# Designs tried in a protein design chat: VH-VL binders against q9nrl2r1430to1533. Part 72

Target 1, 104 residues: q9nrl2r1430to1533
Amino acid sequence: GGVHELSAFEQLVVELVRHDDSWPFLKLVSKIQVPDYYDIIKKPIALNIIREKVNKCEYKLASEFIDDIELMFSNCFEYNPRNTSEAKAGTRLQAFFHIQAQKL

## First folded at step 4 (VH-VL)

Design m23 (framework fv_ficlatuzumab)
Fold by ESMFold2-Fast, scan of step 4:
Structure m23 (fold): chain C 104 residues (1-104), chain A 122 residues (1-122), chain B 107 residues (1-107)
Amino acid sequence: as target 1 above (104 residues)
Amino acid sequence: QVQLVQPGAEVKKPGTSVKLSCKASGYTFTTYWMHWVRQAPGQGLEWIGEINPSDSRTNYNQKFQGRATLTVDKSTSTAYMELSSLRSEDTAVYYCARDLWGSYRYDAMDYWGQGTLLTVSS
Amino acid sequence: DIVMTQSPDSLAMSLGERVTLNCKASENVVSYVSWYQQKPGQSPKLLIYGASNRNTGVPDRFSGSGSATDFTLTISSVQAEDVADYHCGQSYNYPYTFGQGTKLEIK
């Protein structure tokens, strides 16, 4: 009922942030440092944005929260070649997320 | 010619920290990830971590998380590994090694520095 | 962590013989295995990446094979300059890990 779902989302985001493989996902990719990123990725997102949305109670359904996390991983795999450190981190973190998301 | 130049040796006391350098030349420094690997005398290789010189993103072996810090100085094409709270068991040759960027499917270390022998003793 | 185990620990071969070195991963690493040659007092040199791809400049007598958990490095006709420690390593999952090494000597 809202408060319980928000607590669950907050806990999961904290666990993702603390995971060793979260480093590519903590903040939005810099337009200045990586200019072609935003030509390729049309819906950029990162854990700091998702955390802010959780804090502002912007997720009404667990599916909306899950969709944003999955978008984050999809962006990673779309931009980064499969065997980059970013893509490898994304693969492991996504697997961790899928296990945790079963509880939602 | 690709070269990774490291100091030959460093001697440090237990409890101190050390910052080892790796000066790259012969290629575009920011194009390739840099790995750090150590080898204790007579032992195998142990991966410490990696850094992307273009944006300073790092991945660490959890064993070294909090003790090892990888950084780069793009202006001098130099990579650094700082290791804190040194113990005698940190005595090892420390290598920097360039990632094989031409292998999109597989990471590997195609060029290695000559290594710095770090001796931690009183 | 994925543990890489090499066998044998050491072996001595005669010039021209075929030698095989083994590397076993504790978990499935698909084909994300590389092999390195290290001569005494020198840094490692990349021989093979992705289980079977020879690095540029490496003689064709060196070949790699295997998948999942079992990998081999083969030297089809061993030469005097092949005396070295050989290390396998996996890059499938962090932390990247290496085997303990196999020492190759000539009789």
Scores: ipSAE 0.000, ipTM 0.566, lowest interface PAE 15.4, mean pLDDT 87
ESMFold2-Fast, scan of step 21: ipSAE 0.000; ipTM 0.572

Design m24 (framework fv_ficlatuzumab)
Fold by ESMFold2-Fast, scan of step 4:
Structure m24 (fold): chain C 104 residues (1-104), chain A 121 residues (1-121), chain B 107 residues (1-107)
Amino acid sequence: as target 1 above (104 residues)
Amino acid sequence: QVQLVQPGAEVKKPGTSVKLSCKASGYTFTTYWMHWVRQAPGQGLEWIGEINPTSGHTNYNQKFQGRATLTVDKSTSTAYMELSSLRSEDTAVYYCARYEGLYKSDYFDYWGQGTLLTVSS
Amino acid sequence: DIVMTQSPDSLAMSLGERVTLNCKASEDVYSYVSWYQQKPGQSPKLLIYGASNRNTGVPDRFSGSGSATDFTLTISSVQAEDVADYHCGQYYSYPYTFGQGTKLEIK
């Protein structure tokens, strides 16, 4: 069941964090440095928050975990124009995630 | 069972526009990006663009920028690709595909059967 | 744009032979390469993703290898139903690009 899935979530998050293109996603965008971000993005999330939720056993279903990861990518593409380094990193990391998520 | 259903064929004159549909079923439409890819007769595959059904965000191959427009209708789980200023070289089979989406069943992606667009004078 | 070049353009094999299809990227795409099988009159079908991962339901005789710029699809023992065009594509960088395809025929 659930405990086996949580182990898989932890492994996947670790792989995402270690990926070269994870840098835009490691922590929440600073409200001080980028104040308009939180006017545009209503459900901010980052890998550190997702990992904390995994550690606290807050995901009951694989779909909930996947939804949070997809929300993270959706926020990136909503805020960042397609030609930015952030959007390019997000595109590559999302492709990597989709391959890894097949294990779930 | 995941399915992407497209019309079989369309015939258009040069200079007109076309709007092709792709109706999805068997999965949660908003959880996967929808891609459009074309294939001219006897040629390789050419990526047109992608759309996020949740946000409506699009990314295009610059070759099609300004001519192709991708949209979705969440209520009917249908994706659309409109291509304007049609030329004879736009004659191709146009596929919709769930190319890089999250997938919990046995296959990573699914392709529609394709719509053959013929652009003739 | 990253250019994907496949070789050979076409080949004819005898049943049971080992087939090797090549795909070269014009720049580093790491392992973000997929292979597709397209039978006459049909849509492409995903065979391999991430350079070496076989998609579910794909026969064991199909395998992928390679990284960076050089990629290979191998069919260990060709069967009659393997007659198709084979396409490689990279999904590392926009725009996503595909090779020209390799046509596999049985002699």
Scores: ipSAE 0.007, ipTM 0.546, lowest interface PAE 15.2, mean pLDDT 84
ESMFold2-Fast, scan of step 21: ipSAE 0.000; ipTM 0.540

Design m25 (framework fv_ficlatuzumab)
Fold by ESMFold2-Fast, scan of step 4:
Structure m25 (fold): chain C 104 residues (1-104), chain A 122 residues (1-122), chain B 107 residues (1-107)
Amino acid sequence: as target 1 above (104 residues)
Amino acid sequence: QVQLVQPGAEVKKPGTSVKLSCKASGYTFTDYWMHWVRQAPGQGLEWIGEINPTSGHTNYNQKFQGRATLTVDKSTSTAYMELSSLRSEDTAVYYCARTGYYDFKSGYLDYWGQGTLLTVSS
Amino acid sequence: DIVMTQSPDSLAMSLGERVTLNCKASENVVSYVSWYQQKPGQSPKLLIYGASNRNTGVPDRFSGSGSATDFTLTISSVQAEDVADYHCGQSYDYPLTFGQGTKLEIK
């Protein structure tokens, strides 16, 4: 990937952060508030971590960026039952992401 | 035509709260986010927060978290900003402003109300 | 918070001159920068969004450019009606932040 792809990744992360349904994904889950999260989720990630990776030019291919976003959603659905507000937010945000990712 | 109508002025005492209104017309109220921005006399613009009229979802500037509350009344196409624990430094013109695009071109403010001058004094 | 710094604080131009106003972000904001015109006693008016897109109804003498951290608003052939404070703002990250403004006057 090049500087054009990096710019596109930054744009998509900003769009995700500003979306109504981004609240479960803005930063890593608190171990104090959710003590068993890190016992279940072995590869935690959040939008703030993905943004840092974009800013440090750690994504070489669009597929690597997309994989990290999809990991974030996969973690959400693995931990949270389908009837939770977190899972519902994740479902809507993932659909939004799939539409935006067509630009990549 | 798009219009955002705000009252001209409010005067409040320190320690009280105020609820400012912004009545929208000329567009579908629920299709655009509404922002609140203030400007102290002779100073720059300061963002308070935003609200999605469809969902009621809000995002706040951390400086105002806990003091500002944004709400909407969809039936009257009116947005509200309530600010509590008022201090003299809250004296400013308070604007409501509409976001341009809802889904991915967010945060630019394409239409602004005329502003309400809030004066906080004893 | 992302700090937006504008320069100069003020400038005075002759009618018909080309003017450039600068805006610097403390971190990369890609192209999520807007420019607002504010005349005395009036609310701000959107001129440019997304660094370079002119808003509907804004005269073509206004143009925006820049990316990442450095942004410019250009007014070709300044007119008397352009006397105002100009504010840049970023919408890349929360909170939304604005520069201190540049005051434009005509000689």
Scores: ipSAE 0.000, ipTM 0.591, lowest interface PAE 15.1, mean pLDDT 87
ESMFold2-Fast, scan of step 21: ipSAE 0.000; ipTM 0.569

Design m26 (framework fv_ficlatuzumab)
Fold by ESMFold2-Fast, scan of step 4:
Structure m26 (fold): chain C 104 residues (1-104), chain A 122 residues (1-122), chain B 107 residues (1-107)
Amino acid sequence: as target 1 above (104 residues)
Amino acid sequence: QVQLVQPGAEVKKPGTSVKLSCKASGYTFTTYWMHWVRQAPGQGLEWIGEIDPTSGYTNYNQKFQGRATLTVDKSTSTAYMELSSLRSEDTAVYYCARHPYEGSWTRYFDVWGQGTLLTVSS
Amino acid sequence: DIVMTQSPDSLAMSLGERVTLNCKASENIYSYVSWYQQKPGQSPKLLIYGASNRNTGVPDRFSGSGSATDFTLTISSVQAEDVADYHCGQSYNYPYTFGQGTKLEIK
């Protein structure tokens, strides 16, 4: 990893955060609001955590960054039934991510 | 003050259609989903469907699919539910209720209209 | 469809008593349950969402707990104004479904 690759990851995360469908993914799921989430999801992640990892230069390969984003979507679809607003937001945001990730 | 205002009552004959209104005030109409829930006399609550006022996207309880139609008029901050092919068992109080769609991990109805009593009789 | 079953169907309490209302889901709904209070002739009012979060303006004597299939609404010290039907509802999957209600009366 280089500075150019880090900048591309930061730009992509910012675009995801700004997307209308990012609301389920901005921060880790609250234990107070959803106490059973962590019984089901063993590797929780969210855009704020991914952005921190980008800023700390923790992604050495684009594949590692993509894996974390895909884990975030996988967690969403594992916890939330397909017809929920969370799952629908995840489906649309994931499609947007796949288009943007082609630039990586 | 947030309010959802509904007419008090409607009387219809079997086989006809009814269009019930729900006028919202005191908040930005497009930032909350609108739901319709009915309650037959002495019975529990039954969910009919939901609409996103921004996109017009709807989800229906399959029991009402094809009979219920949810719409909104953003210029008047009014939601509508049309129910067709009315039967006597459609006699119930019909409520509109809102829920936030952004930033919510669970769905809940935080403000309810007063309800419209629909009586279907010949 | 997910079936919500409430118990008891009705109960009568003395003023100041702690009351517990139960709600059971036919399958795991995690924390996707809300509780609504409905006084005679009135619309339902949201008390609790996400199993345990009290809605703004709801008195702190009301609390919710539970997860998966078993949920509880507790009123720590029942007051005369609490006479109502209490409904639990799930929002985990479509269609959203509600329990049959529990009627709370004062002795």
Scores: ipSAE 0.007, ipTM 0.599, lowest interface PAE 11.3, mean pLDDT 86
ESMFold2-Fast, scan of step 21: ipSAE 0.005; ipTM 0.572

Design m27 (framework fv_ficlatuzumab)
Fold by ESMFold2-Fast, scan of step 4:
Structure m27 (fold): chain C 104 residues (1-104), chain A 120 residues (1-120), chain B 107 residues (1-107)
Amino acid sequence: as target 1 above (104 residues)
Amino acid sequence: QVQLVQPGAEVKKPGTSVKLSCKASGYTFTSYWMHWVRQAPGQGLEWIGEIDPSDSYTNYNQKFQGRATLTVDKSTSTAYMELSSLRSEDTAVYYCARLYDYSGRWFAYWGQGTLLTVSS
Amino acid sequence: DIVMTQSPDSLAMSLGERVTLNCKASQSVSNYVSWYQQKPGQSPKLLIYGASNRETGVPDRFSGSGSATDFTLTISSVQAEDVADYHCQQYDEYPYTFGQGTKLEIK
């Protein structure tokens, strides 16, 4: 909670969105293009949803924000085999996130 | 420049095992998966499997699972494919190959191939 | 496994003629198809990836087209150095699978 914390969350989300490896995470996976995704992944999430939650002040604690970002990465690694472009991008973006999240 | 260097030939008897090498240079060895593909004389290409050199995680074509073992030596930037219980049908040229990058799933770089001959 | 079927098995063309090589997948592979050229005694060389993208350094007489199950490799004006086996490959699903190859010869 607080204005300073919300500004920090938005800044971090913007940095994630601008990162070269953010492309698998920008929007929800399309059910039309990937129909089995929603049978496997029970709590879908993406950066656009997380950013909207930040803007609507839905995160009361930094831990809640961090949990949603980690859920996004967890979903990526559960659905995508390790040898995929998505999983490799997720690994690099998650490492970047862990460094930046230390400042929260 | 990316290079994958393989020995020219190996001759083995049926029932034995072979361990083929592929020495990589010109890039960071642990950053790209290494694949193995074979080609029997006059036949098409057949994918054997892949290995991530960073942690030795492997995926195999079901046809070769249990007989093929992929390994790497990070200190020498060398990938290995061991094939056990050799049969005459395993006579083929064996290639190591690397994908273009993590996003490009096409084989941009190929070794010269090792001709494995399995005969008595 | 996805089966890739190439046709014809072989063809002989006159210099300067347009050549079309076909590749059919047993199920949809979207655009995840590559084409390789293999000259006698050599390793395969990437020509086309993603069905229609030409690899750097490949002459513009080579082009790829198609989607889903039907793919073609076209050589607009065949040259003597184009004598080779041509292989298509899908990389949509494991295991990666290749066609049996088409042998191109000059008359």
Scores: ipSAE 0.005, ipTM 0.566, lowest interface PAE 14.4, mean pLDDT 86
ESMFold2-Fast, scan of step 21: ipSAE 0.000; ipTM 0.551

Design m28 (framework fv_ficlatuzumab)
Fold by ESMFold2-Fast, scan of step 4:
Structure m28 (fold): chain C 104 residues (1-104), chain A 123 residues (1-123), chain B 107 residues (1-107)
Amino acid sequence: as target 1 above (104 residues)
Amino acid sequence: QVQLVQPGAEVKKPGTSVKLSCKASGYTFTNYWMHWVRQAPGQGLEWIGEIDPSDSYTNYNQKFQGRATLTVDKSTSTAYMELSSLRSEDTAVYYCARGHYFGSKLDYAMDYWGQGTLLTVSS
Amino acid sequence: DIVMTQSPDSLAMSLGERVTLNCKASQSVSNYVSWYQQKPGQSPKLLIYGASNRETGVPDRFSGSGSATDFTLTISSVQAEDVADYHCQQWYSYPYTFGQGTKLEIK
């Protein structure tokens, strides 16, 4: 809702982007490199898209922002088997997000 | 069938450490997070921490940070929780529980629980 | 920490009655709430995950609802085997926290 909430969302996205485990989430998965991804994942999203939505004031509620971040992690765990580097990075980054999201 | 087997009881003196075990069977041990939760007599459940058996990555409840240590032995599919500097307030039933993702909405829960180990800390 | 508060602390119901157990979060947890049943002397058993999804093998008389801060577990027709403590838990934010529990007894 307010400018303070938008500032908080931007700050949190920046912290996620700078985290060592953000690499699978920085931008949308390449259809060329991973051709079956978009057959399996129906609502693709990444940190660059979420950051753009924050900058355009598209989140009306903190819950909408949180839902998009959780969708990003959900997509990761749906596509990637648990023992992959992507899934492990997602698990660690999600844990970090849960701690930081307490500020929202 | 999924099973998490824990010893029934442990008795320890204040100031000592305890290492509780949780032996998993019936599933691929490295594919699921293992959680540790305690319940003091007549009280609610309290989350201690979690470990990913595939790489031993851990997250702890800050209340237990520095006192609790979670480890795994992949060769025996066994998870361990060590708790140091024991106090009488640590008297509780300690459960291990498997974390599970229920699909694309990240509907997460602990779907299988061990029978618990009763830890009694007394002088 | 997110505090989960359950109400009532205990209640006694007659067989066949509808019972509603409440769980309130101190801040929004979206729909990231699980419910567990714990019978005397036993470990907790998963009933509901994601606020409203029933775990496989759980009788359809159990249902969960709610979002954000207010959640309910409903038993449409209480049976004798439903005597237990019921625990809600949020897994939205670390540390994961549980409510204090509600004890269900049958008259």
Scores: ipSAE 0.000, ipTM 0.581, lowest interface PAE 14.1, mean pLDDT 87
ESMFold2-Fast, scan of step 21: ipSAE 0.000; ipTM 0.572

Design m29 (framework fv_ficlatuzumab)
Fold by ESMFold2-Fast, scan of step 4:
Structure m29 (fold): chain C 104 residues (1-104), chain A 122 residues (1-122), chain B 107 residues (1-107)
Amino acid sequence: as target 1 above (104 residues)
Amino acid sequence: QVQLVQPGAEVKKPGTSVKLSCKASGYTFTSYWMHWVRQAPGQGLEWIGEIDPSKSYTNYNQKFQGRATLTVDKSTSTAYMELSSLRSEDTAVYYCARYRDSGFYTEGFDYWGQGTLLTVSS
Amino acid sequence: DIVMTQSPDSLAMSLGERVTLNCKASQSVYNYVSWYQQKPGQSPKLLIYGASNRETGVPDRFSGSGSATDFTLTISSVQAEDVADYHCQQYYSYPLTFGQGTKLEIK
C-alpha cells in the first residue's frame, strides 16, 4: 500500500500508455462505432479509467490494479476475433504487461 | 540506525480504550508507510492496518474497522494506534512495523518495534 | 480474504539437516510472499521478500521458492540459532494475511 505502491502503478500505466500497441485500450470503446460492444462486454474498462483510479488512490494493493488490467485484456479477447488488429495488439501489450508486472 | 520504540506493556479494563505509541528514528519518517500487527499469546500474526505518515491515508482490516484508529505526529516521528471497546480477546502483543517499497520487488516489513503487550482484564 | 496455510505446524530437526517449510495461498498471489523468523520473546525479522529474494544480512542457508499458490522456505543446514517460529505472509491483496506459523525445534 501507500505512496510507494501508487508510484509503481502510475509508472506501469504510463509504460502501457506509451507502448505502440496501447491504441485499442486508451479509452472506452465507442457505442457509435461498435454498437454491440456493451451488449457483450459487461464490465468495460480502459487505460484512462485505470489511470484515473490510480490518481484517486482507489487501488489499495497490486491485486486490484492487476485485476483491472487483466479485465481490460480479457474484454479485448472476448469481443475481438483472434485475427483482428485489436486482438494482435492486445496479445503483444499483455505480454509486455506480464513482464512489467513481474517487477511489482 | 533505524529504530521503532514501543512501550513494553499496558493493562486495561474491558470496555475502555488504549492508545499505543511507536516512536521512529534513524530514517525519514514520512517516506515509509507504518503498519500495525498483533499477535495473541501463542498464536499467529494478524494485520490491523496501515498509515501513510506523509498524507495520513489509512487502510484497515475490516475486522478492526470502527474500533482501530491510526494516527501520526510528524513533529515527533511517532505513530499511534487507538483501539476502543476493549475485550479480553484483544490481549496480544501489538507491533508497529515499517513497510519498505524501494522498487518493484524490494517490499516487506524490514523493521519492527519490540511490541507492546496489551492485557485486557478486570 | 486470502488464507495462508503453513505446514507442518511444528518440526524437530537435528543440527545440519535440510528443512523445508511450506506455505499455501487460497488463491494466486504471484510472488507477493514474504517469510519472517520470530525467535522466542522477539519481534519478527524479515528473511525473504518477493517469494525468493533473501533480505540483506540473512545467512545463505535460507532460501525461498515458489509462485502463485505454493511457497517454500528452505534451510539447507539447520543450526541451533534457527530455533524460531516462521511466518509466511501475502501482500498481494487486502487485508494482508499471515499463515499460522511453523515452529522449528532442534532434537
Scores: ipSAE 0.000, ipTM 0.585, lowest interface PAE 16.5, mean pLDDT 87
ESMFold2-Fast, scan of step 21: ipSAE 0.000; ipTM 0.569

Design m3 (framework fv_pamlectabart)
Fold by ESMFold2-Fast, scan of step 4:
Structure m3 (fold): chain C 104 residues (1-104), chain A 121 residues (1-121), chain B 107 residues (1-107)
Amino acid sequence: as target 1 above (104 residues)
Amino acid sequence: EVQLVESGGGLVQPGGSLRLSCAASGFTFSSYWISWVRQAPGKGLVWVGEINPDSSTINYAPSLKDKFTISRDNAKNTLYLQMNSLRAEDTAVYYCAKEGFYSGTRYMDVWGQGTLVTVSS
Amino acid sequence: EIVMTQSPATLSVSPGERATLSCKASQSIGTYVAWYQQKPGQAPRALIYGASTRATGIPARFSGSGSGTEFTLTISSLQSEDFAVYYCQQYHSYPFTFGAGTKLELK
């Protein structure tokens, strides 16, 4: 509990960040570059925000951490058409996440 | 509209191999993850594995990864399950099932009819 | 692996009654739970996903609830065609796992 769980979440976020397919997820989508994103996606999230929440001990359960990661992927698939590089990267990174999340 | 049809099941001797096919129609096959799920006679459902749209990611149940191989041919709208080193406990109806596109919908939303594999001497 | 435990194993009910089926996960899985109906000799049919969202074409008498580790499938005013085996499944973590099923049978 606490410190141990924080370490596990931190390690998993680092693994996600280092993955080749993390590029669509590193930071919040820019409203300047993608003006309609925030009209479509009502609960935006990205790996940098999730990492900050981990470091501030905001996740009380592993399920809350996993829910935020899954929300990130759900937003990707909702906004990006299936034939885009973003959707393809999201599909691969989500599968990697599911394998790594078995450690939680 | 959406349909999956399995084929290739049958009787096989212990230690033998068998290749199952799953033919897809009524949806853009190349856009979806597809799972294999099996069910032994009178028993419950057991997830075998899944494959992503472009075949770059394949996930297996840990107990089956060394004997089963999942593949797909998007040009033919067909999914495959190669089964090697079969034992009596692999006797089951094998289903292919389409998963949802989004993370919150990665359940098995449409299932095939199943094909029976019997491993017996 | 995440273990899904369904109870009861068998539920004997009459048409018109309300049936409540339980599914418990060994670890928190958010709302990444689906429910399936299977009739003898047939493939499973998806009923619910995301713990509470009805799949396309599923009658309103089927409802799902729960989050975390405790999940429930409720069938209000049972119809004769509802007697079947019901499975819950988690699709939160690999390997995906199913409960052992609850058989809904005529009293």
Scores: ipSAE 0.000, ipTM 0.573, lowest interface PAE 13.7, mean pLDDT 87
ESMFold2-Fast, scan of step 21: ipSAE 0.000; ipTM 0.557

Design m30 (framework fv_ficlatuzumab)
Fold by ESMFold2-Fast, scan of step 21:
Structure m30 (fold): chain C 104 residues (1-104), chain A 122 residues (1-122), chain B 107 residues (1-107)
Amino acid sequence: as target 1 above (104 residues)
Amino acid sequence: QVQLVQPGAEVKKPGTSVKLSCKASGYTFTEYWMHWVRQAPGQGLEWIGEIDPSDSYTNYNQKFQGRATLTVDKSTSTAYMELSSLRSEDTAVYYCARVGYKYLSEWYFDVWGQGTLLTVSS
Amino acid sequence: DIVMTQSPDSLAMSLGERVTLNCKASQSVSNYVSWYQQKPGQSPKLLIYGASNRYTGVPDRFSGSGSATDFTLTISSVQAEDVADYHCQQYYSYPLTFGQGTKLEIK
């Protein structure tokens, strides 16, 4: 990863955060509100965590950044049944991500 | 008992459209998503898209977005795939297949139709 | 899109031999990989899901392994009825994608 890749990661995270379907992904799931989440999901992640990693220059390769975003979506689909608003928001946001990620 | 029944073959000319059917029986139609997958002669499988029969929500492979339209008729437990602007490259066996369960770990195709051979030629 | 690449394209084995089929993903897909068997003139049939879980009714000679990008399907003692094309598939990320298939034949 160069400076160009890091600025591209920040731009992409900002676009994801601003997307209408980002609401299930903005921050980590609350254990109080969803007590079984952490029993099912062993590698939790959210856009705020990914953005922090971008800001700390922790992604050396585009593939590492893409892996974290994909993990976020797979967690959503693993926890939420396919017919839920969360899962459907996830499918739309993932499709948006794939279009934008072609720029990386 | 669980079956997905498809017609054997369709022959169409380039530039036309086709609507393929997939009739489900032996299970509650609205509890499983229906997917469409094609296989060109001697080639691998290619995912077209999926539909939730309970609310007709669709998600498409971007390659087919705008050309493929997935619909369902709950009263007859039948799923449909319409493919428009047909080209010779669309010649393939088209399968419908259901996804067995609701969580990502269970997004496998447990039941497949027999497939419809679509031939697109002049 | 995640590209699934299978190897070899085809192989011929003697009855009773152990056969291993490979599948590589262009990106990590965790363990969200299924294997399907397709006999001539038939639709695909599910063999393995989640990289290593044998589907109900599938003979125990079939096993799957792997994670991240490298996956294998193993048939411990190949039988005549195993002549088929074998397809791997990732369901980790949309669009769902399949490998090109490996053709298994008996010598």
Scores: ipSAE 0.539, ipTM 0.885, lowest interface PAE 1.6, mean pLDDT 92
ESMFold2-Fast, scan of step 4: ipSAE 0.005; ipTM 0.598

